# VHH binders against Low molecular weight phosphotyrosine protein phosphatase 2 (primo-2): the designs that were tried, part 7

Target 1, 164 residues: Low molecular weight phosphotyrosine protein phosphatase 2 (primo-2), of Drosophila melanogaster (Fruit fly) (p82891)
Amino acid sequence: MGKRSQKSSVLMVCVGNLCRSPIAEAVMRDLVARAGLQGEWHVESAGIEDWHSGHQPDERALNVLARHNIEYNGKARVLAPEDFLEFDYIFAMDLSNLAALRRMAPKGTTAKLLILGNFGLKPDERIIEDPYYDIGEASFEEIYRQCSIACRNFLKQARLKQIM

## First folded at step 22 (VHH)

Design aa1 (from l2 with S104H)
Fold by ESMFold2, look of step 22:
Structure aa1 (fold): chain B 164 residues (1-164), chain A 120 residues (1-120)
Amino acid sequence: as target 1 above (164 residues)
Amino acid sequence: EVQLVESGGGLVQPGGSLTLSCAASGSTVRIYALAWYRQAPGKKRELVAGITYSGRTKYMDSVKGRFTISRDNAKNSVYLQMNSLRAEDTAVYYCAAHTWSEPHGRTDYWGQGTLVTVSS
């Protein structure tokens, strides 16, 4: 993290780091790689709750990513106070996530706390909803679509604006 | 392996109340989320309510304000208080446990279901 002071850094956050934020991380990392920007961007994800630390993502998230030819090998981790100083951007998936981030942020936080869906999504699609209790994979495919649009638009904006 | 035993289903008049109970056994690991789903004849199974270990809840829109989910972590039990019951609530109600297991990762366990019939 300190050794990456020359990179822009993004942390994708949801409650458990099992469903939404792994998809967002994987999509952003894939976009960065496809654009040849791995030397300029660092991407991770984390969860608000500690319960899932060390767990693989929900199989449905992995299946959706695989169908879109994106590999993901990460494991869940909990958000730490240091993340608020080490990352440039911390993205919430929904308003409850954002509220939690604001409550957890220590004094001196330098990270920008943002809603991912505010980038390029239509008003009624800007909240990336928690799919945990859903049956099947349809909502995971929708999350992938939302993340693809949002990450692409964020990356475009960030590259056109120095301070974003 | 987790075993789920539901109880409390039955026949109830419209406007009445019923409490469903489900006890989880056979696992020493904490269960992340307990939930009630329902399935009416010819329909897909759908979430009614869920509750995580820390008490965070989720309800389907049609039951908000009428149903209350709760859990007892010491007993690994989940309850669904159903008030102001309607004919549309008639279904088999399934208890579910959403957790983690080897080698499958995210793992779901289901009870056999308990029938709730709302009619007079």
Scores: ipSAE 0.682, ipTM 0.871, lowest interface PAE 1.1, mean pLDDT 90
Fold by ESMFold2, last read:
Parts: C-alpha cells; structure tokens; sequence
Structure aa1 (fold): chain B 164 residues (1-164), chain A 120 residues (1-120)
C-alpha cells in the first residue's frame, strides 16, 4: 500500500546540499512554522551529487541561519528517483541544477521542477548562485535574502492557488 | 594536513601563455575541489577557476575561453593553462584545496602563492 500525502511538499535542491539548499530549506520551514502551517507543508533539501552525503552544511550557511535565529540540524543527502514522485515542488537554485533535475526525472514524474528565484526576485537576482568557492560570508547573506523573498512569495502564490 | 605547492609563475608578454601547477601532499584522502585564486595589489582574493573531483569546472567570466583548469586525481594535482594573457591577469595566484574533515566540516587549504606578471 502506497502512502497518500496530506501535505504540500517542497524539496530544495542544489549540487552538494551544503550551502544553498539547506538555507532554502531552513528558511521555508521557518516561514511555514511562523505562519502556523506546519500541518500543511513538508520541506526537505537534497543534493545532485552524493560526495557530501552525511556531511553537515558549510559553516557559513549555519552561521547565516543562526544570525537570523533559524536552527538547522540536517545533513546532506543525495536526490533520489523517488523524490520526483513524492514531492509536489522541487526547486533548483540555478539553471544547471534545473537541467540536472530534468535529466534525472524518471518516467511518471509528478513533481513541478522550478527555479526558486522565479518567485518574487528581480530578473537579475533570480539565479541563486553557487557560493562554494567564495571567500567569507557575504554571498551566504545574499543567498539568505534571496531565499527569504522567494519562499515568502512562493508560499503566498501557492496558498492563493496561483501556481499552475 | 594538506600542503599545497604552486609552480609555474613568472613574467610573460601580453597575448602569451603560462601553465600553473599545484601539487597537494600530506594526505591520501580525496580532495573534493581544487582551485586557483588570484589577488592583485589592493584587491581582494578572487576565484579564477575551480574543478571538482568529478571534473565539474567553474571559471570567472573574464577568463572563460582563455584559461583551462584540469586536475589529476591520482596525484591530487591541479593545473591552470592560461592563454591570451592580459595585463589585468597580473596577480599572485594561489592554489586552494576545498574539502571536508572531522570535526570542522568544510576545510580549506592554501598554497603560498606564485606571481604572474603580464607586461611587455
């Protein structure tokens, strides 16, 4: 017997599940909690590569979340074929992530594959860029800002039934 | 601990070519990403190019089409082929290794740097 989900579900995806997608997951989960919607939304994150499976996020991601009073205790995991059937929305951070999602999606995929930044961000800010090689924390604060705007806008649109 | 030794820097004419190399030693643990950064006087250190264990590359915009990064996973070495060099490429170039370790998580190692000067 398969499961029938009673919640809307979101999977945040980046390459390693260390920098961008943990921030996006944490921000979305925090937004859901503050809106009293924990019973209606499920949020996870995953990576396209499995090199980092089991690793804690980049400390800079944890530091940014902590500065905004958001706890995160997840560990990296690799995206699985089942995710495409179990999640309603799978968010890519950039176009390379989206291309990988489309290539990996199995026959019968029901998830909507979307760019997170398309929700509420200006055109030149819609790509949430990979900060892996960046020095310092400035790009992580920017990622937090982008995720905060995008997740808020997405949730508003989803609750108003304005997403295809 | 991982130790990085750069080589290949020097003086080169505009339009010329240079190959930088960097060998990582002191560990047999796989290094996730190897990269070249550069720092010109008065500027912050910035990524030039990076390459992951699986061969995925990233380049700063100004070097795309001119520079090629490659790595040898067996030797934990990384190379930067720099073609069509310009005066603005003048900088100290640093090799970096980006990896993961207990208990610190994300762990970065840096070389001492090698100077590249592009001038006639």
Amino acid sequence: as target 1 above (164 residues)
Amino acid sequence: EVQLVESGGGLVQPGGSLTLSCAASGSTVRIYALAWYRQAPGKKRELVAGITYSGRTKYMDSVKGRFTISRDNAKNSVYLQMNSLRAEDTAVYYCAAHTWSEPHGRTDYWGQGTLVTVSS
Scores: ipSAE 0.708, ipTM 0.886, lowest interface PAE 1.1, mean pLDDT 90
Fold by OpenDDE, last read:
Structure aa1 (fold): chain B 164 residues (1-164), chain A 120 residues (1-120)
Amino acid sequence: as target 1 above (164 residues)
Amino acid sequence: EVQLVESGGGLVQPGGSLTLSCAASGSTVRIYALAWYRQAPGKKRELVAGITYSGRTKYMDSVKGRFTISRDNAKNSVYLQMNSLRAEDTAVYYCAAHTWSEPHGRTDYWGQGTLVTVSS
């Protein structure tokens, strides 16, 4: 199957689609909406593991998004082979995610596999760490910050056709 | 309800090794992730290592290369092999089970902790 639409498409990926990638998806959609670009961009998220399929994101992720006036009503889903053909960009949150994506990518993959944090963040802040095991919401707030910066810069660069 | 029973802690000299074990029991609750945390005197509880049901692991930086977390799903158990122990590894180590159930969502269960003391 080819691309699902004429829109540019972005898939945010983390381990379980509970913490980081839902935040990234929500932030990206919010940016796209604020820019009036809903007709040009399609954004989803997925997890490498499928244990939490159908589940809501981590409550901490939802709380942080809510504090920033972003509503998110998505459910977790697992990454599918077709995603590598249907999405233009697949973003990993960290190097482990990227490695997994590369292992999972079928031959002929057309999606660009990238680290989200490489866009606009300082070198030491480019890894969006897995917050699942962390205590409290602080790490989720940081993830929101990272995603906000990264998504904004990505969108800017993408619109200028500067993404390799 | 999930009960966690830890074992394997104790006194060890620097450079020594210990293996911590944790067995989960109780109601038939699906456990997504098992983990070891530690808390040293005057410090916050922090993740040492975590492992998902599929075997995906996460480690704190200071223990990478020295500690290994493993999981036996058949026994609902998690283990922490600790090698090349250092004085700064001294802490109470806690086993944790991270679960999900409807309608409660995520529920975290904790063991009572086992003391690991690394001292010459």
Scores: ipSAE 0.849, ipTM 0.937, lowest interface PAE 0.5, mean pLDDT 95
Fold by ESMFold2, fold request of step 26:
Order: structure tokens, then C-alpha cells, then sequence
Structure aa1 (fold): chain B 164 residues (1-164), chain A 120 residues (1-120)
């Protein structure tokens, strides 16, 4: 997927592309659509590990999105070197994700590598924690809440040209 | 289908050590993650430690530095070395396998549990 002229592009990244980054992608895409900005923004997600490539998201992620009337049809894919040149923004969910992104970024990377939760969330909520081993759906609802706040705040800041 | 067989639970004094083991059988497919959870009376089941096929680990905060999870991929076995045990570690410990299967997607298997009692 290449950069489009006059479009901004975001890539949401977590370890497996099953739990956190699909929710972030879906929320951001939904916000863009509701604001009438689908002609201006492109949104995807990817994972650091390739074990889950081709897998559907964790059903708990799909359930929380469905409860908020958001449909998601993506499958897991692994982050590729080209993503660092093609996307304007690549979002990590936590600090270990960010460290991995920095290690993987090739020379000439133009994407901004950011923590999603730094946008509008209070300090103790800025890490979007990996829910993989959690039992039940409560942590997935929290991830949805965090993503909703962060994506809305990011979009506002990006449109005001205030992203560092 | 995966069957999990746990062993190694028992009674131990505070400050003591114990090793839990769990063997997964019934499938030749690689298991993505193996984990130990625990449940004390009146409390919710919670993760103690998990380990992926590649060896990436996660621990609950209260056991870091005291517990070590490891796995043997050839045997589909997972181990929990528990050192410096405290009364608060008393619980039933459950082995879990977290993996992927068609058509269900994310698929979880659980053992029946093994009791660990830490008391003097």
C-alpha cells in the first residue's frame, strides 16, 4: 500500500495484529468516516510478529467493535520495511512496540513513530496494555475506550498541523 | 484437541521453592503460548506467567524476580520455577495453552489445576 497524493496515512501496530491494533484501526477508520474525511485519510494495522499472519482478530476484539457498531474485516499481517516509507504515522500501543519499531525501521524512514496513547490520555492510561493473556472482555472494552480518545485527539491535532 | 496434564503442586514453607510442570498432548501442531494462571479462594483466576513459542515471557508484577517460566517446544511442556514463596502465593495453579485453530480462531485449553499451599 503506497502513499496517496493529498492523503494522510496511519498504521496501527501491536505484536500480533489480533487484539489492540485491529481495534485502533477500526476506531480510527470509523472516526474518519463519521467526520466525512475518508477521502483524506488511509488507515491500516500490522503486527510485529508473523505467527498470526492471515488470522482473524481475537473474537473479543471483534465483539467489542460490534457492540459499538463497527464492522471489521481485516486479517493479521506482519509489518514490512516498506511501511516505514509509505505511512505518515506508525503507532505503537506500548513502549516495547515502539522499541521494536525503532529497531525495524530502515535507513531513510520517513514515518513518524509514535505512542498512540500519548494523544489525549492521562499519564497513567497512556500505555495500551497487551490483553493476550487476559480472561474475558473487560480489557478489550478499556482498549476501545483508550483508542477512541487517542484517535480523536490525534486526528484533531493532525488537522491543526500540531504533530511533532 | 489438546490435553494438559499438570504436576508438582504441594505444601511448602514460606521462602521455599517448588517446580510446576505441565505437558500438552493430543496435537502435533505447535502451540503459540503456554501459561500458568492461579486462583485463590474467592478471587478471580489471573495470569502468573506466560511464554510464547519463540520464548517471549510475561509475568505478573508480584512474581517477577521470584518465578521463572520456561518451555520445551519439542515436548510441548511448560514449567514454572517458584522461588521465595509467600503465603500470598497459595492458590490452585492452572496450566493453559493459547493457540489458533480453524474454524474457531483463538483457541484456549485448560488443565484441571494443581494446589500450591504456602504455610508454616
Amino acid sequence: as target 1 above (164 residues)
Amino acid sequence: EVQLVESGGGLVQPGGSLTLSCAASGSTVRIYALAWYRQAPGKKRELVAGITYSGRTKYMDSVKGRFTISRDNAKNSVYLQMNSLRAEDTAVYYCAAHTWSEPHGRTDYWGQGTLVTVSS
Scores: ipSAE 0.689, ipTM 0.884, lowest interface PAE 1.1, mean pLDDT 90
Fold by ESMFold2, fold request of step 26:
Order: structure tokens, then sequence, then C-alpha cells
Structure aa1 (fold): chain B 164 residues (1-164), chain A 120 residues (1-120)
């Protein structure tokens, strides 16, 4: 198949790859690095829409990451059919993202399509809401908090072989 | 630079309807998202509805089913059809454009606002 050998691979997905999925990617990558697992995990992010391809993240996303001492150098890219064969886990931020992933998945898809917030967040916090129209940075700080909890819990469960 | 001009505000009775319009003009006319926000006295500005170039919409809960956002990409205009108006809808309504510009990235433009008053 198209999967990369030896590494577990994660793709974080939101609509534009500017706000939520760059934060989730950066948080997961930082967690992996701090745990000394860079040789075992590969992390990327992508967007459902291609309008923003090549754009840097929303400044508010970069600001919240910087406040938590996480650097991010990625640029937006659009989700491709190959991603569904190359990645072990593809994470949606909300139910609309998950529906889009299911619609876009080609025949032969091997990736697990999951809601990121299902890992360790309280039921009423499991949807990582789109902050695009929000004013200010408060919602971006909340997204960082949600991603931090979810990525940590996901990694713990994956290392215990508890993910189907 | 994008300039936004709102129109259509005014006084209306409870249960009535209004249509807000906003025309976008300037050196960049391809705008990713257009939106209406509102600000009532003593409250912070909040999203009412947004719409992307492809037509994908978002509404705040309290207006869902009563308000409809639409855009005309050829005219670079955005509209808010407001039905079943309530006193709580009284606010200054602001048109916003959310887009991208070099070298700043995500770039937001705001209109000056148009007052909607719902009262007998």
Amino acid sequence: as target 1 above (164 residues)
Amino acid sequence: EVQLVESGGGLVQPGGSLTLSCAASGSTVRIYALAWYRQAPGKKRELVAGITYSGRTKYMDSVKGRFTISRDNAKNSVYLQMNSLRAEDTAVYYCAAHTWSEPHGRTDYWGQGTLVTVSS
C-alpha cells in the first residue's frame, strides 16, 4: 500500500488548514518530540478547501503557539486522495470535517477517520469549533487547550495499542 | 485595500423584515468570506452570519431559521435577509470581509455599521 514503513502517521484536518489543524499538528509534533518519539511518529496537517494553499496560518494561531513555546513553519495545503492511503490516522476537528473526509475518501482507504476531541475531552468539549469568524485570540487559546489534551490522550492510547 | 459600505438599516416593528446590503470595492475584489456582525449597547461585537466564496454558511444560534445570508460574487455584495425580527435583534450591524493579503496574511475589513432598531 502507500503507507510509509515503520512510522505511525497522523494528519490533522480542518477546512482551511489555517487555524485549527496547524495548532493540532504543532501540538502533536511538539508532544512527540518531547517524548523522544520523532523516529516513530510523523505528523502533518491539511485543509479540505484549496483557497488557502501556500498561506501561512492565521496570525492568532501562530501567536497562541508562540505563547506556549511552540514554533510552526508550515503552510496550508489541500487534502489529497493519497493522504487516505498514506496516513494511519486522519483527524477531523468537528463533525462537518468528518463528513467531508468520509465523502472524499476513495475506495481502498486505509486511514482511520476520527474526531480528535474524542480523545480525553469532556463530552461537551469534544468539538473543536471553527474560530474563523471569531474576534480576538480567546478561542485560539481554547483550541490549543483542547488539542493539548486530545493529542496527549491519543498518544497514550496508541502506545498502549488501544486504538482500533 | 477593500472598502465596505452597509445599507438597509432602519426602524422596524417586531415580527417585521429587513434586508441589509453591503458592497465591497477596492483593489482586491476576490474575498474569501463575507459576514455580518452586530453590536448591541453594552455588548461585544458578535458574528451574526458568514458566507464563503463557495457559498458555505455559518449562523449564530439565535438567528438560525430567521436570517439568511447570501452573496453575489459578480457584484461583490453580501446580503442579510432578516425575518421575524425581535427586540433583541436591535444593534448596529457591521459588514466584514475576511480575506488574505501579502505580506500580512489573514486580513479583515470592516464597514462603519448600519443601525437596526426593532420597536413598535
Scores: ipSAE 0.710, ipTM 0.888, lowest interface PAE 1.1, mean pLDDT 90
Fold by ESMFold2, fold request of step 26:
Structure aa1 (fold): chain B 164 residues (1-164), chain A 120 residues (1-120)
Amino acid sequence: as target 1 above (164 residues)
Amino acid sequence: EVQLVESGGGLVQPGGSLTLSCAASGSTVRIYALAWYRQAPGKKRELVAGITYSGRTKYMDSVKGRFTISRDNAKNSVYLQMNSLRAEDTAVYYCAAHTWSEPHGRTDYWGQGTLVTVSS
């Protein structure tokens, strides 16, 4: 079956859907494409806050992705109640994101709510920190690195049925 | 175009307190985040504290528990209450406004800075 509901589905979440989750979405989608798995995986991102709905990602995120030959044309959107039933995996970037997801999750939620960095990153690197107030692009490059490791390891584990 | 006007800097003794204030003017769009950064001689400008329109805050580790950021959304004003000041808090403090504009996207404005000196 070729409908989205027949695929494994991932939603990347941060506060504004401008900095961290667009990078995570882009990296995961690129990994899926390079592996020839587009028919098996669906990837999106969303934000906890609606201030940025419809906005293009932070230019620093787009610049980092472009340096790694990944184009991204998504726009920010707010996390909706149906996402918790529609997506198999919803990834938080940090602990406050995870707490917000748990508060927002409706009764009957079927999605697994996870910290992205728990996959393949060393314990002291597992929080993908909010770069919003940072100056320059260094923290965005670090976020790209973290997402690359985490998404690769998550995909491997998910396909081997090792996700707890 | 947003203009930022800082006030409240000065000389204080270690253990003392100061309140910094900053007003944003010239904006017809609500400001998503207001923040204080600081820069000591020979160091990079770094975040001290930030606060979003909804009141969500972030603090650098070394000031947590000593500094409190607050904002008045109607006036687009931001305040930094600085208590238990230490010599290492000596820096020029900059007010910043982080927002969004078409077509540029994420847009940042900076004040001129106000000097805080903590010395015996």
Scores: ipSAE 0.705, ipTM 0.886, lowest interface PAE 1.1, mean pLDDT 90

Design aa1 (from l2 with S104H)
Fold by OpenDDE, fold request of step 26:
Structure aa1 (fold): chain B 164 residues (1-164), chain A 120 residues (1-120)
Amino acid sequence: as target 1 above (164 residues)
Amino acid sequence: EVQLVESGGGLVQPGGSLTLSCAASGSTVRIYALAWYRQAPGKKRELVAGITYSGRTKYMDSVKGRFTISRDNAKNSVYLQMNSLRAEDTAVYYCAAHTWSEPHGRTDYWGQGTLVTVSS
């Protein structure tokens, strides 16, 4: 069983793949593109639950991305067991996501399971909170900020081979 | 279209208990999550508790350990058991249904609200 191609691969994961992980995916892809590293990095996102499979991300997520000139056309998908073998990094948005990932991880898991916000963010800002129940777009804007910082720092560290 | 009707609100003394109920009715729509929100005078509406179809729950910090949200899918109902009530819990409580349908996408439905007053 082989990992995906020669590219480094990142999977952003949240509960439904509607709010946080799509933003993280879009931001990471944008960052990779701006750096001219599309040939070196592969980025996707997925959800822990399958309720929203095939659905478009939350409109608020798309609006925030659009305000930052980032286009996103992905649809929600559920996390698959194969993802744990194919991706180098699987990022959780919060501790609950991480716990779920660890619980779901097959015995042969090779992916590093990490919290995205641990990269570059202050300790009290490392959790990317679920905005599903929130009213308005403010939480989504914050998520964008967190993802921007975290993804940038992750990419920097990864390129320097500093990821444990 | 989903209609939500709350019940169970009222006046209660500090330390008391109250159970809110909400019944959803209407067309066949997929309800991903049911939730309770509250709005106190001069404050913004805020989530109190939410519960997904799978039973995953979320609570605001100030009600953890005191409030319990539960869902009965057979009755299309959601409940909020409120124990150890405090004066600061005084608010209008709203039931919400967070749905998804094609082609409308996400639609949030709200009840009319029920007043909970905690006072000695």
Scores: ipSAE 0.882, ipTM 0.952, lowest interface PAE 0.5, mean pLDDT 95
Fold by ESMFold2, look of step 25:
Structure aa1 (fold): chain B 164 residues (1-164), chain A 120 residues (1-120)
Amino acid sequence: as target 1 above (164 residues)
Amino acid sequence: EVQLVESGGGLVQPGGSLTLSCAASGSTVRIYALAWYRQAPGKKRELVAGITYSGRTKYMDSVKGRFTISRDNAKNSVYLQMNSLRAEDTAVYYCAAHTWSEPHGRTDYWGQGTLVTVSS
């Protein structure tokens, strides 16, 4: 069993683990801490592609987190088969990420594979779009906003035992 | 440092076709993503299409079905096949390389731009 067997556990996933999933991880961890739940929740992030392993997040992601008083010092890592058995929830940012998770999931997967934005966001905002090619930081601030709403909604539902 | 040299711009009639080429040189490191951006007068530079080392692509909505991005990893070259051109495609097109460098992290390189004019 993993170190987190007595906590609820969340893995945030995007392609490179540089832009979206670090923001989602940081936001969820901050929310958990502010609610006094750090003893009950474990949060990580990972990427679908290995190219970025060991890299720090995109500086634009770090800048938006810093503007919201959130420190982050994680490095990219690639999703491993063990994650599908060790995490309770694995969140995709978009439909392509979800499809990749479904293809990668080994037989016997126990994690729930979900779209993060399905929690509390309006239908036309539920996809947390890949900002990799965008110029500037506006899309990173929007990703922060989407993650804040989604993580808060998810945590509320999870604590009321309402997640299917 | 990576140098990017674009070619293939020019004047073309509406409905015509053009192929842009860009060669990356000056580094032996793999370039994660190559892309084409464009900037029309009075507008911000915007992504047209991007392609990763593994071949995963992204296109802006207005060019889907008309433009095709491709790359040759052995030559570190990227191409943009532009079909069914419209007046609104008139812009300076920039090649970009998005990669990683120590200790600075995400590192971007830009070409000088090549003008595409679609008129009459």
Scores: ipSAE 0.711, ipTM 0.885, lowest interface PAE 1.1, mean pLDDT 91

Design aa2 (from l2 with V29F S104H)
Fold by ESMFold2, look of step 22:
Structure aa2 (fold): chain B 164 residues (1-164), chain A 120 residues (1-120)
Amino acid sequence: as target 1 above (164 residues)
Amino acid sequence: EVQLVESGGGLVQPGGSLTLSCAASGSTFRIYALAWYRQAPGKKRELVAGITYSGRTKYMDSVKGRFTISRDNAKNSVYLQMNSLRAEDTAVYYCAAHTWSEPHGRTDYWGQGTLVTVSS
């Protein structure tokens, strides 16, 4: 091939950067590390709203990650216009998130704005639903499952250069 | 700490309407989200509707088009207008405040509940 490697970058986005996108970030980062690809992939997460900037994730998200042996020490941050130029992929968790990304994207955006669940999940599972108002941890475990499938499928497709 | 006081529950016939009200007191900061949950005998407590400080709403599917949540930020109050009530809506309805606290992270406050009974 003789090509110079270019580090790929992924931004996981949900409304508050407390529940879904921290799980997606942690799962993707873990998959990258276990595949020995940490020198080739950069992963972050952010929120559409800035109300929670600086907050730790919802404890239920942290508990689910810990049960799967993944530590997470990130704090919430708000999506910035620069993210649309600096990241290769920006993932929405649901259709409302995607609509917000499209509305916020500046002219000249180079990032691909995608639904994370479109990668490898069955049609009726592709929306990674907002668990903010849910009681208990069951929906967070489901989000972990969805993210695991989607991130693995995405990484496989990206490495085979099959992402549109 | 935040204290929540619900009102407006009662007995109503199918097809009727009720308005639930909840006032939050003791808040030191703006409350991010206010919500109504309900619990029927033998069932888990579940979200009915929620609303953020900026006005973003979420509704459970079975109440869309029949229930409307609103809030008055100046009074830290949240309201649930319930129209076209059905027997399945019978439950204790709980007001909740969802916020964040520096030492604890996500911090939730709950009211004591108000009973809504829909029966002939």
Scores: ipSAE 0.664, ipTM 0.874, lowest interface PAE 1.5, mean pLDDT 91
Fold by OpenDDE, look of step 24:
Structure aa2 (fold): chain B 164 residues (1-164), chain A 120 residues (1-120)
Amino acid sequence: as target 1 above (164 residues)
Amino acid sequence: EVQLVESGGGLVQPGGSLTLSCAASGSTFRIYALAWYRQAPGKKRELVAGITYSGRTKYMDSVKGRFTISRDNAKNSVYLQMNSLRAEDTAVYYCAAHTWSEPHGRTDYWGQGTLVTVSS
């Protein structure tokens, strides 16, 4: 856990670390890998709640990732206070997640707390909705799309040092 | 397994109120979330409201401000207070329990449903 030495570090955060944030993590890692930037970027994910710690992601998330030829072997973990010190960027999937992150952030936090969907998505598509209660995989496919666009644009902007 | 028993459905006039109740029994230890879904004739089943063990809630947009989901962990029960009911709220309402167990992962349990009819 935490920031690797001399790497930029990104933490994807959702409620349970089962649906959205694992997809975001997997997509980001895939992009980083395809760009040959593994030595420069560290990516993890975490959940706000601690109910599913140690559990694999929602099967629907894994299925969607697999359909896009992305492998993911992570397990759910809960967000820790140290994450706010160790990660450069902590991404929320929605406004509720962001609010939670802000409440949880220690006074000495150095992480930038951001909405992932703010990068590259149209204004009405910036919220990555919680698909937990949804029936079927359609929402997860949409999440993949959103994450793909957002992560790509974030990485581009980050490399150009355009992120405030 | 988890068994769910719903109650509280019925006929109500537009603008009226109902409270649905659902009692869970069985292996309730690993119920992460309880929820209410509904299915209207000719439509797909959809989430109405969900609540996690910690009290985090989610609502479908059309019921926000009108419906309130609450949970009593001591009674393993979930409730749906429905106010300002509309004709479009007419549906069979299903209680759901979303559980977790190793190694099976997530398992969803459903009640038999209770009919809510909003009509003048």
Scores: ipSAE 0.809, ipTM 0.921, lowest interface PAE 0.6, mean pLDDT 94

